# Designs tried in a protein design chat: VH-VL binders against q0atu2. Part 281

Target 1, 119 residues: q0atu2
Amino acid sequence: MLDKKARIRTSREYRNVFEKGKRLSGRFLIIYYVENALDNNRFGFITNKKIGMAVIRNRIKRQLRAIVREYQGQVKNKHDIVLVARAGIGKSSFEGMEKDYIAIMKKAGLFARNANKID
Below, E stands for the ipSAE of ESMFold2; O stands for the ipSAE of OpenDDE; V2 stands for 0.75 times the mean of E and O plus 0.25 times the DockQ between their complexes.

## First folded at step 13 (VH-VL)

Design zb5 (framework fv_daclizumab; at its last look DockQ between E and O 0.84; V2 from the best seeds 0.69)
Fold by ESMFold2, look of step 13:
Structure zb5 (fold): chain C 119 residues (1-119), chain A 119 residues (1-119), chain B 106 residues (1-106)
Amino acid sequence: as target 1 above (119 residues)
Amino acid sequence: QVQLVQSGAEVKKPGSSVKVSCKASGYTFTSEYMHWVRQAPGQGLEWIGYINPSTGYTRYNQKFKDKATITADESTNTAYMELSSLRSEDTAVYYCARTDEWYGDMDVWGQGTLVTVSS
Amino acid sequence: DIQMTQSPSTLSASVGDRVTITCSASSSIGYMHWYQQKPGKAPKLLIYDASYLESGVPARFSGSGSGTEFTLTISSLQPDDFATYYCQQYDSYPLTFGQGTKVEVK
């Protein structure tokens, strides 16, 4: 779903987003984001054991990747963005996560001019 | 078992410095950030700052920026905090605590190091 | 800086009592934790993300709240619960704690 170049891959890359980036909290997600020196966006995903067992964490990451892929063309370029799953995310539907993502990204000013939902 | 063991109590004269150590065991030292928190006698908790142990990157509470210097030594799995130009108001118990950088809950604490500053 | 104000500062209670501690933020926050500290000991994580119990914490503890107001409740106080409780925001730097609430035997 996400091209390799659109992925945050290394611990160093992730920690740069944490250390240098801005943070916004939503209902089910926290995002961290920072401008990068690339011509594209990169996305990362964080869960921990407090959210649930591995099968639950993997399902959540899969759902978040799908949401990011759906809207990635609407995101302003040159950003590294990490999505952090909050403890309550396991009780959210895919639609609930999607709405939360849209709201947070809009609040962060990360959607391009005239961004809109796609099917 | 995850454990943080701090150096012993110190009695110091005004104007001197002290270096408190915090030795980590039971986890990969560079995988989580180390925070320092102080507690003056009979008082509450105050955040000093953190370090990324793998790179030495630090963030400080502005109040302590010129008082505290936080470092880490990956080879010994030990974080340090040096307090300079000690004054009587620096008398406190100093704690190290680790946290998952993304979630920020301090789930493991050292036992505390009492630093007493008196003539 | 976000100020965290706890109420009450000190609370006298008996075993079996329901205890309620409030933490108020000076501006709306999205992320906060509660800690317990017993005399002579380091703080211990009790509740994370406002309402979720850390592993090993008894079910008599609960947390709630959002925005600017958060509550820690002990449904039936036990002898092990006499301690000082701190809230801590993890929303903006500097990280800040409430001033503490000491729960002591009546």
Scores: ipSAE 0.695, ipTM 0.890, lowest interface PAE 1.3, mean pLDDT 91
Fold by OpenDDE, look of step 13:
Structure zb5 (fold): chain C 119 residues (1-119), chain A 119 residues (1-119), chain B 106 residues (1-106)
Amino acid sequence: as target 1 above (119 residues)
Amino acid sequence: QVQLVQSGAEVKKPGSSVKVSCKASGYTFTSEYMHWVRQAPGQGLEWIGYINPSTGYTRYNQKFKDKATITADESTNTAYMELSSLRSEDTAVYYCARTDEWYGDMDVWGQGTLVTVSS
Amino acid sequence: DIQMTQSPSTLSASVGDRVTITCSASSSIGYMHWYQQKPGKAPKLLIYDASYLESGVPARFSGSGSGTEFTLTISSLQPDDFATYYCQQYDSYPLTFGQGTKVEVK
């Protein structure tokens, strides 16, 4: 699990990222990101009901949290980042999600250094 | 049932102002963004802007930044759009439409409000 | 601004026909949505995120595409389908629509 300190938890925090941040689209993910005034990054996860039933949405969230946790140490600090799951993410493998995450984060320039995993 | 009900048709003189209302029901008003879209007679759809009813945050199409003012009243579940300095070119049907801010699909529309500007 | 260009602008077809409408974006986009509009009525959401049917929309409607090219397909045109269709991007502000494709009776 992500550290509580590393999570976006309030609606206000989510809306701030949407309203003030930048946006990039991947195949399975949309990311919204904005600089924060903290010493750490915070991650948020959005799984719309259009993805599927609650059990599916929870699975997707769990998988996305796992991916984010794995690469957390490579992400530039002082950012709030919201991952929005696209409708088709339910048809993706875990590896597909991971690949998409890496690609979109690289495109956003949010990795502090080159990711060890080649996409 | 989720629905948006707009105020009635308006006939205005050039230089005057008009304020169109959009009352939401059947869902949590503050959970969705409210967009405004116009359609001139025989023409296509043109995005004006949106409001976050929860925070009051607005985003406008630059084309309408000096023309339209979007507001919301949470206590009445009503969004408003005021058009100022009306010209004949502002003659159009104006729609409100709700959307999830993360996906941007406008899944519920008001019935439209015809604003006619004529001397 | 991202320009959305639909093709064709007008399409004459008969009941039972397979109809395809294309939408080209001036830049690569993420979310693409399709709407149906009938005269005197508000637009109706048909497809969201390029290929997913909105609840209640008949299965004869489908969408595909990515990047800059997207298509809306009606597998077998029904009398209720004669209308104007619009694509819309939700990638960049300002949000923009295609100019519309009118599907009329041949």
Scores: ipSAE 0.572, ipTM 0.891, lowest interface PAE 1.1, mean pLDDT 94
ESMFold2 (binder alone), look of step 13: mean pLDDT 93; pTM 0.951

Design zb6 (framework fv_daclizumab; at its last look DockQ between E and O 0.83; V2 from the best seeds 0.72)
Fold by OpenDDE, look of step 13:
Structure zb6 (fold): chain C 119 residues (1-119), chain A 119 residues (1-119), chain B 106 residues (1-106)
Amino acid sequence: as target 1 above (119 residues)
Amino acid sequence: QVQLVQSGAEVKKPGSSVKVSCKASGYTFTSNYMHWVRQAPGQGLEWIGYINPSTGYTRYNQKFKDKATITADESTNTAYMELSSLRSEDTAVYYCARTDEWYGYMDVWGQGTLVTVSS
Amino acid sequence: DIQMTQSPSTLSASVGDRVTITCSASSSIGYMHWYQQKPGKAPKLLIYDTSYLESGVPARFSGSGSGTEFTLTISSLQPDDFATYYCQQFDSYPLTFGQGTKVEVK
């Protein structure tokens, strides 16, 4: 699991990202992102009942956290990033989610130049 | 049982102001953003802005930044939209509609409030 | 601003017909939402996230598309389907709607 310091945990933190950040849409995800005043990145995850039952939503969150952890060290620092799962993600494979995450993060310019797991 | 109930039709003189209300029930008022949309007679839908009832944060269509003021009262589960300096062009049906903060579709609408501006 | 252009503006059809409405965005967007509105009534959410039906919406409705081109399809038009349909984007502010497509009786 993501380190506690790498997680967005409060409603206020989530709202800050939504209100002040930028957003980009992917195939299965929408990301909201904003610079923070920290030395580390923080990640948040949003799902709703339209994705599926609680078991499905929990699976999706677990998979997204795994993806974020895998590429965490290659993301530019000082960002709060919220991943919003869209309705279609429930039908996606893990590889599909990963591909979408990489694509959308690239589009957002959030990967560091020295990233070595992106291409 | 989730519903939005708006105030009744208004007839106003040019230069005056009007305040339309939208009372929410059947859900936690502060859990969704409240949008306002207008529809001139025989025309399409036009987005005015939204409010986060939990914080009071608002976002406006630039076109309406000097026309509409959106507020919310958590104690009464009611959102408001005030229109100032009314002109004939402001004649329209005004709708409130809720959305989940992150998802961007309006799943519950008020019944609409007709505002008629005439000399 | 992202402009949304629907085609056609008016569509005359008969019960049982296959109806297709298109919505073109001036810029690429991630998802399209669709609403149905009947005279004197508020809009009703029909399809969200391009292709997912809102609860209670009949299966004869479907949505598809990507990039700048999106479509709403009614496989077999029913009497209850004569209405005006709107597409909507949420990718950028201000939120914008298509101008509407009126589906009327032929």
Scores: ipSAE 0.829, ipTM 0.941, lowest interface PAE 0.7, mean pLDDT 95
Fold by ESMFold2, look of step 13:
Formats: structure tokens, C-alpha cells, sequence
Structure zb6 (fold): chain C 119 residues (1-119), chain A 119 residues (1-119), chain B 106 residues (1-106)
């Protein structure tokens, strides 16, 4: 659902965000983010086996992608952003994940100044 | 079985150097970062730094930046830490530990290497 | 640097006691990891992400907390639980551990 150019694809790209980026924790998510040299944003998604079995991890990634797609127009350009699912995310609702994403993106200052804060 | 096996204890004179090895087995060596942690006798744990074993990228605690050099050899699945200009204060047990970089817990530890610095 | 202060530093307890160890951070952090270390052995991951038990850790261990205050609880101390416990933060570099809490036989 995200355009191909808006996806972080390789291990090297992911690890660049970890190594050079900033980290903020929410209730269900951790975000890592760093400026990139592109004219657009890229998003990545991380789960691990401690989160749950593959069907649960895939559902969570799909839900996070949907949330990111809904708000991507509000995000300041030129950032690589990795969303990491915390162990408690399986207890959350879609709305709970969405609220957490909005709060942490606002805290990070990643919503554009001219965009609605919760659109 | 996931294991980290470290080199044996060392007794060194002040001013010399030591290189501690940490051989990984039972997992893909480059799938995780490797950390080094020290524990002086009767004291707590102190983080030294980490390495991305696929690229050699390192990060150090500023306290150890001029003391420790961390390297890795993917062909032998081995991480190394060299301590230079040894002083009596460097006497400690040194651990390697595997981490999931995104979550930051150290889930597998080496057995530790005692480095003793005395005349 | 985020300093983490564990309380108490040393705790004398008997088998069957409820043991509570606190870890106070100098600034707000998002989550905490806990390790157990026995003499002459490497630390072992006990609790990750504040409250989740690592595989094979007995259910008598639990973790909780948020912000600057985090707690490790052993509901009924067993002989195997006499050890030193460390908290660890990952919110900012350098990574830091608490100074440790030694749980010893009364």
C-alpha cells in the first residue's frame, strides 16, 4: 500500500536509521528516525518473534502500514522512519496504535508545520 | 544452541595491550549487534560499546573511546575487543553480549574474560 | 548520561519472602530490561521491555513501572534466586546499568 519509493528495503538502509537516527518510545511503538538525502520519506517496520507468531506479526505490520499511509501526507519530507512494535502491541486496538503513532510523531516534531496535527 | 565463547583469562603488565575474542555460534553472526561490557572486581556492569558485524561500524561509550577498539571478522564469526595502554584500573571481567539492536536487550552473553593488570 | 539508582543496594532475605527491587532513572525512559547474575557467572536476561519474562524465567518474577520508576518483584523467593540483579536502559547513549542489588541469605 505504500509506494515503492516510500519503503525502506535493505538491511543497510534499516541499520543506517538505527546507527545515525534518534529514538523515541511510545506505549506500543518505538520510532527511529533520521534525515535522508531524498526528496521523500521512507518507512520501515520491525517486529520480532517475542511479539508473537507470524500471523500476529503480519497483522501488526499490516495495521501499522495502514496507519502510516493514512497520515503520510502530514509527515515532514526527507526522513527515514522505522516503526518498531513493542512487546505489548498485541494487546492494543487499531485505534490504540493509531493514537500512539500520532502522539510519538508529534513528540518527534515530524508532522509538517502547515499540516493538521491529527489528520 | 546459541553460544558466545570468549578467550581465556589474561595477566598483563601496565602499558601493554590485550585482545579478547568472542566466537559466536548457533545463529547468523551478522543478524545481531555485538556489545562489550566490563565488570570491575566487586562492582557493577559498565557498557563499553558495540559493533555492527556486517559493516564494522562501531559506537563507544566516550569513557572508553581511547581505551577500547572493537572489531569483528565475519569469516570466523568472531568479535574482538582490544584494550590498549593497560593500567591497574583496567582489571575487570570483560563480557561480549548479543543484542537485538531495535529493542536493546542483551539476550546471550559470553562467559567473560578476566583481564588482570599487575606488575 | 541517564543514571540509574537501584534500591536497596543489598537485601537480606529468607526463602519464601516477597522481594522488591526498585530502579530509579535520572530522566524519563520508555522501558527497562533486567538481568540476574550469580557469582562467577555472566548476567542472564530476566525481563525485557519492563514486564515481559524471558523464556524459561519462573513466573514468580515480575516487572512493572514507567517514567523514572521501575520495579522487579520476586513473589516468593527461592534458593535459586540469591543473586545480584541489574536494570538496564536503552533510551540514550551511553547504555547504562543500575549499580546492582545483591539479594543474599538472611
Amino acid sequence: as target 1 above (119 residues)
Amino acid sequence: QVQLVQSGAEVKKPGSSVKVSCKASGYTFTSNYMHWVRQAPGQGLEWIGYINPSTGYTRYNQKFKDKATITADESTNTAYMELSSLRSEDTAVYYCARTDEWYGYMDVWGQGTLVTVSS
Amino acid sequence: DIQMTQSPSTLSASVGDRVTITCSASSSIGYMHWYQQKPGKAPKLLIYDTSYLESGVPARFSGSGSGTEFTLTISSLQPDDFATYYCQQFDSYPLTFGQGTKVEVK
Scores: ipSAE 0.837, ipTM 0.922, lowest interface PAE 0.7, mean pLDDT 92
ESMFold2 (binder alone), look of step 13: mean pLDDT 94; pTM 0.958
ESMFold2, look of step 14: ipSAE 0.617; ipTM 0.877
ESMFold2 (binder alone), look of step 14: mean pLDDT 94; pTM 0.958
OpenDDE, look of step 14: ipSAE 0.755; ipTM 0.924

Design zb7 (framework fv_daclizumab; at its last look DockQ between E and O 0.81; V2 from the best seeds 0.78)
Fold by ESMFold2, look of step 13:
Structure zb7 (fold): chain C 119 residues (1-119), chain A 119 residues (1-119), chain B 106 residues (1-106)
Amino acid sequence: as target 1 above (119 residues)
Amino acid sequence: QVQLVQSGAEVKKPGSSVKVSCKASGYTFTSNYMHWVRQAPGQGLEWIGYINPSTGYTRYNQKFKDKATITADESTNTAYMELSSLRSEDTAVYYCARTDEWYGDMDVWGQGTLVTVSS
Amino acid sequence: DIQMTQSPSTLSASVGDRVTITCSASSSIGYMHWYQQKPGKAPKLLIYDASYLESGVPARFSGSGSGTEFTLTISSLQPDDFATYYCQQFDSYPLTFGQGTKVEVK
């Protein structure tokens, strides 16, 4: 659902965000983010087997992609951003994930100047 | 069976160097980062640094930047840590440990290598 | 650097006791783990992300906390649980461990 240019695709691209980026923890998510040399943002999504079975992990990734798509126009450009699902995320609702995303992105300063009106 | 097997104990004189090896088996070597942790006699655990085994990228605790050099050889699935300019204070058990970069838990540890620096 | 301070440094206990170990961070952290180390052995991951048991860890272990204060609890101490326990933060570099809490036979 995110277009192709807005996706982090390779292991190398993901690990660059881990190695060079800042990290910030929310209730259900951890974000890693770093400035990129592009004119746009790219997003990546990480789960692991500790979250649950593949069906659960795929549902969580789909929900996170939907949340990111909803707010992507408000994110400051030129960032690679990786959302990492914490172990407790499987018990969260869509609305809970959405609130956590908004809060952590505001704390990171990644929403544009008018981001406070996002709510 | 996932395991990390380290080289044997070393007794060294002050001013010399030592290179500790950590051979990985039972998993894809490049799928995880490798960390080094030391434990001086009667003391707790202290993080030295990590390596991305696929690229050789390293990060060090600033305390050890001029003491330790971490490398990896993907062809032998082996990580190395070299300690230079040894002093008696460097006497410790040195562990390798693998971690998932995104979650940072050290889920598999080597058996440890005792390095003794006797004056 | 984030300092992780454990209390107590040493704890004497008997089989069957409820044991509680605390770990305090010098600044607020959102992500931390607990390890168990027996004499002559490497550390073993026990609890990840403050409160989730690693696979194969007995249910008598639990973890809780957030911000600057975290606890590890053993609900009914077993002979296999006499060991040293370490907390470790994964919020900022350098990664840091608590100084350890030794749980020993009373």
Scores: ipSAE 0.732, ipTM 0.903, lowest interface PAE 1.2, mean pLDDT 92
Fold by OpenDDE, look of step 13:
Structure zb7 (fold): chain C 119 residues (1-119), chain A 119 residues (1-119), chain B 106 residues (1-106)
Amino acid sequence: as target 1 above (119 residues)
Amino acid sequence: QVQLVQSGAEVKKPGSSVKVSCKASGYTFTSNYMHWVRQAPGQGLEWIGYINPSTGYTRYNQKFKDKATITADESTNTAYMELSSLRSEDTAVYYCARTDEWYGDMDVWGQGTLVTVSS
Amino acid sequence: DIQMTQSPSTLSASVGDRVTITCSASSSIGYMHWYQQKPGKAPKLLIYDASYLESGVPARFSGSGSGTEFTLTISSLQPDDFATYYCQQFDSYPLTFGQGTKVEVK
């Protein structure tokens, strides 16, 4: 589980990312990201009924949190990042999600230069 | 039972202004963004801009930045679009349509409002 | 701005025909939606995110594609399907639509 400090928690925080951040689309994910004034990154997750039933949405959210946690230390600091799950993500494996996350984060230039787990 | 109901047709003189309304019902007004799209007679669809009713944040097509002003009144679940300095080229059917922030699919549309600009 | 170009602009077909409409984007896009519009009516969402049917849309409609090329297919055209169809991108602002494809009776 992500640390409380590493989570976007309020509607206001989410809205700020959506309104002021940049947007990039991957195969299974859309990311919105914006710089923050903190010493740490914060992550948010969006799933909706287009993905599927509640059990699917909860599974997806759990998997995305696991992925984000795994690579959290390699992400450039001072960013708020919201992951939006695309409709087709339910058909993806965990490895597929992870691959997509890495690809989109690289495209966004959000990984640190000395990142070790992204190859 | 989700629907958007727009104000009636308008006939305006060049140089005047018009304000079209779009009243939402059947859902939480502040949970979706409200877009405006125009369609000139016999032409295609053209995106004007949107408003986040929860914050008042707006985003415009640069083409309409000096033409359209989009507002929302949460107390009445109504979005507005005002067109200024009307010209004959502004003659069109204007639609409101709701979306979420991340998918951008316009799943509910108003019935449209014809604005005719003529001398 | 991302330009969306549909092909063809007009399509004459008969009931029962397989109809395919293409939409080309000037650059690679992530999200493509398709709408149906009948004369005097507002557009209706058919397909979202390139290939997913909106609730209530008949299964004869389907969408596919990625990158810069997308297609809307009607497997067996029905009388209710004669209309104008639009593609729309949501990759970047401003949001843009294709110029439309009118499907008319042959």
Scores: ipSAE 0.814, ipTM 0.935, lowest interface PAE 0.7, mean pLDDT 95
ESMFold2 (binder alone), look of step 13: mean pLDDT 93; pTM 0.956

Design zb8 (framework fv_daclizumab; at its last look DockQ between E and O 0.82; V2 from the best seeds 0.83)
Fold by ESMFold2, look of step 13:
Parts: structure tokens; C-alpha cells; sequence
Structure zb8 (fold): chain C 119 residues (1-119), chain A 119 residues (1-119), chain B 106 residues (1-106)
């Protein structure tokens, strides 16, 4: 689990990332990201009903949280980052989501130096 | 029944202004952003801007930044767009449309408001 | 600004024809949305995220593409499908639509 300081919690916090941030699309994910004024990163997760029923959406969010937790120490600090599940994400494996996350975070320049050995 | 109902057609003289309304029903007004799109007679669609209905935050297509003013009134579930300094080239149908901000597709549209600018 | 160019601008077709509409972006984008508009009516969302049908859209519609080239296909045109079709990007501001493709009776 991400600790409570690493979570985007309120609608206002989420919408700040949308309104002020940059956007990048991957195969299964879209990320939105913006610098924050904190010493740490915060992560948020978005699904909608087009993804599937609530059980499916909850499973996807749990998988994405696990992926983020695995790599969070390698993310450049001072960013609010929202992961948005694309419509096709339910057809992906956990490993497919993980690879997509790594690729899109590298394209965004959000992985710190020393992250080039991630598999 | 999610609906967006717009105010009726307007005939205006050059140099005047017009305020078009878009009343939302069947969903929580502040849960989604409201966009405005124009369509000149026989022409395609052109994005004007959006509003976050809960805070009043707006973003405009640069082309319209001095022409259009988008507002919202949460107490009446109504978005507004005011067009100033009207010219004949502003003759068009103006649509409101809602979108989930994270995905960017406009899934519900108002019926459109024809604004005719004539001497 | 990302410019969207649709081909063709107009298309004359008969019921039963296979219809393909192309949308080309001036730079690479993540995916595309498509709208259908009938005369005197508001646009209606048809396809989201390149290839996914909105609820209530008949299965004869499909979408595909990536990068700068996207297509909308109607496998067997029906009378209800004579309309104008627009593609739309949301990768960057301003949001832009293609100029439209009018599908009309041959």
C-alpha cells in the first residue's frame, strides 16, 4: 500500500493535476503529472464505468497500486501523478500493465537516474 | 436521463453581446467539465473552451480568449457562455457538451443554440 | 495546434457499401474519438479511444489506427448512417476536430 502522504486524496487535488499538468498516453494507461511543492510524490488512480463493473475496476486499481508501490522509490520526487486506465486495460495482464507503466514513466522523464535496470 | 438543454435561438446586431445558457440535469453538475463548441453554417466543429463547474476554472482556445466568457452557476446547474463584440462571422450554432476530464470524449451534447448576427 | 485532416471530405455511397473514413493528425497522438452528426442535430459520440463503441452504436461501426493515421469503417452502410462524421483529438490544447466527412446517398 502507498502511505497516506503519497496519495492524492481530494477531487480538488486530482483536478489540479488535470488542469495544470502534462499528459502522456501509453498502451493501457494515460498519465497526468505536475510538479508539487512537497518533498514527496503523490499518486492517484482513475477508472470509469467504460472499463467494466466495479469488481473489475477495483481489481485494476489494486494492480496499479501494486505496480506504483514496487517502483515508487525510483520516481523523481515532487510530483503529483495520476494514472488513468484506458478502455483496453482489462485485456492486459499484470505484467503488461507493469511494462506499460515503466515505458510511459521513462518517456515522461519521471524515473530517477539509476532506474535503467528495471524489468 | 442525462440532459443538457440550451437557451433558444438569438438574432443580434453587430457589436452587441449574447449569453447562451446550458442547463444540466440527470447527473451531479460538478462531477464533469462542461465544454463549448461552435459550428458555423455548413462548417465543422471548433472547440471554444471548458469550465470546471465547481471552481469556475476555465481554459480557452486562444482564438476565442477575447470573444467568449464561460461561467457556471452550481445553484441552478447551468453553464453559460457570453460572446462579446459580435460580428457576422460569429453566426453559428453553439453547443455545450460534457466530458469526463480524464478521457476527453464528449458523451452528452446540448441541442445547440443558433446565434445569428445580422445588420 | 494539432491539425486533423479527414479523407474524403464527401462520400457518395449506397446502402450495403463498405465505407472507410480516414483521419490524419499533423503529429502523433495517443488515440481518437469519433462523432456522428445528422442535419439539424447535435453531434453524437460514436467511438471512443480509437476502437471502442459507445453504448447503443451498431456493431457495423469500427475504428482503428495509431500515431497519425486513424480510420472509421462502416461494414455495411444503412439508411441511418447517412450523416457527417468527425474525428477529435485531446492530446494537446486546443482540442481539435477534423473538418468532417459527409456520407451521402449516391
Amino acid sequence: as target 1 above (119 residues)
Amino acid sequence: QVQLVQSGAEVKKPGSSVKVSCKASGYTFTSEYMHWVRQAPGQGLEWIGYINPSTGYTRYNQKFKDKATITADESTNTAYMELSSLRSEDTAVYYCARTDEWYGYMDVWGQGTLVTVSS
Amino acid sequence: DIQMTQSPSTLSASVGDRVTITCSASSSIGYMHWYQQKPGKAPKLLIYDTSYLESGVPARFSGSGSGTEFTLTISSLQPDDFATYYCQQFDSYPLTFGQGTKVEVK
Scores: ipSAE 0.806, ipTM 0.916, lowest interface PAE 0.8, mean pLDDT 92
Fold by OpenDDE, look of step 13:
Structure zb8 (fold): chain C 119 residues (1-119), chain A 119 residues (1-119), chain B 106 residues (1-106)
Amino acid sequence: as target 1 above (119 residues)
Amino acid sequence: QVQLVQSGAEVKKPGSSVKVSCKASGYTFTSEYMHWVRQAPGQGLEWIGYINPSTGYTRYNQKFKDKATITADESTNTAYMELSSLRSEDTAVYYCARTDEWYGYMDVWGQGTLVTVSS
Amino acid sequence: DIQMTQSPSTLSASVGDRVTITCSASSSIGYMHWYQQKPGKAPKLLIYDTSYLESGVPARFSGSGSGTEFTLTISSLQPDDFATYYCQQFDSYPLTFGQGTKVEVK
């Protein structure tokens, strides 16, 4: 599980990212991201019933959290980032999700230059 | 059972203002954003803006920034759009439409309100 | 702004025909949404996220595409399908729709 301080937790925080942040679409994900005033990054996760049953949605969230944890040390600091799971993610493998995440984050320029796990 | 019910047709003189209402039912009003879209006679759909009913935060199409004012009343589950300085070109059917802000499709629409501007 | 161009603007077809509508975006987008509108009625969500049918939409409807080119297909046109169809993007503001494709009886 992500550290508590690395999580977006309140509706207000989520809304801020949506309303003030930038957006990029991937194959299975959309990311919203905005600079924060902290010394750490915070991540949020959005799913809806279009993805599938609660069991599926929870699995997807667990998988996305695992991916984010794996690469969080390589992400530029001072960002709030929300991962929105789109309808197609339910049919994706874990590797597919990971690949999509990396691609989107690269496109967003959110990986640090010294990142060594993304190439 | 989710539905949006708009106010009735309006006939206005040039230079006047009109305020259209959109009452939501069947869901938590503050849980989703409310968009407004217009359609001139025989024309396509044009996005005006949206409101977050929870906070009152709005975003407008620049084309309508000086034309439309979108508001919401949580106590009555009603969104409003006021059009000012009406011109003949403002003659159109105006729709309210619900959307999950993260996903961007409008899954529930009001029945539309015809606003006719004529001298 | 992202301009959305649909083709054709008008399409004459018969019941049973395969119908294809194209929507081209001026910039690459992630997902396309499609709506159906009948005269005097509000638009109805038909397809979301490029290829997923909204609840209650018949299986004869399908969507596909990526980048700047997207398509809506009706495998076998039914009488209830004569309407105007719109594509819509949500990748950037302002949100924009295609100009519409009217599917009419041949």
Scores: ipSAE 0.856, ipTM 0.945, lowest interface PAE 0.6, mean pLDDT 95
ESMFold2 (binder alone), look of step 13: mean pLDDT 93; pTM 0.952

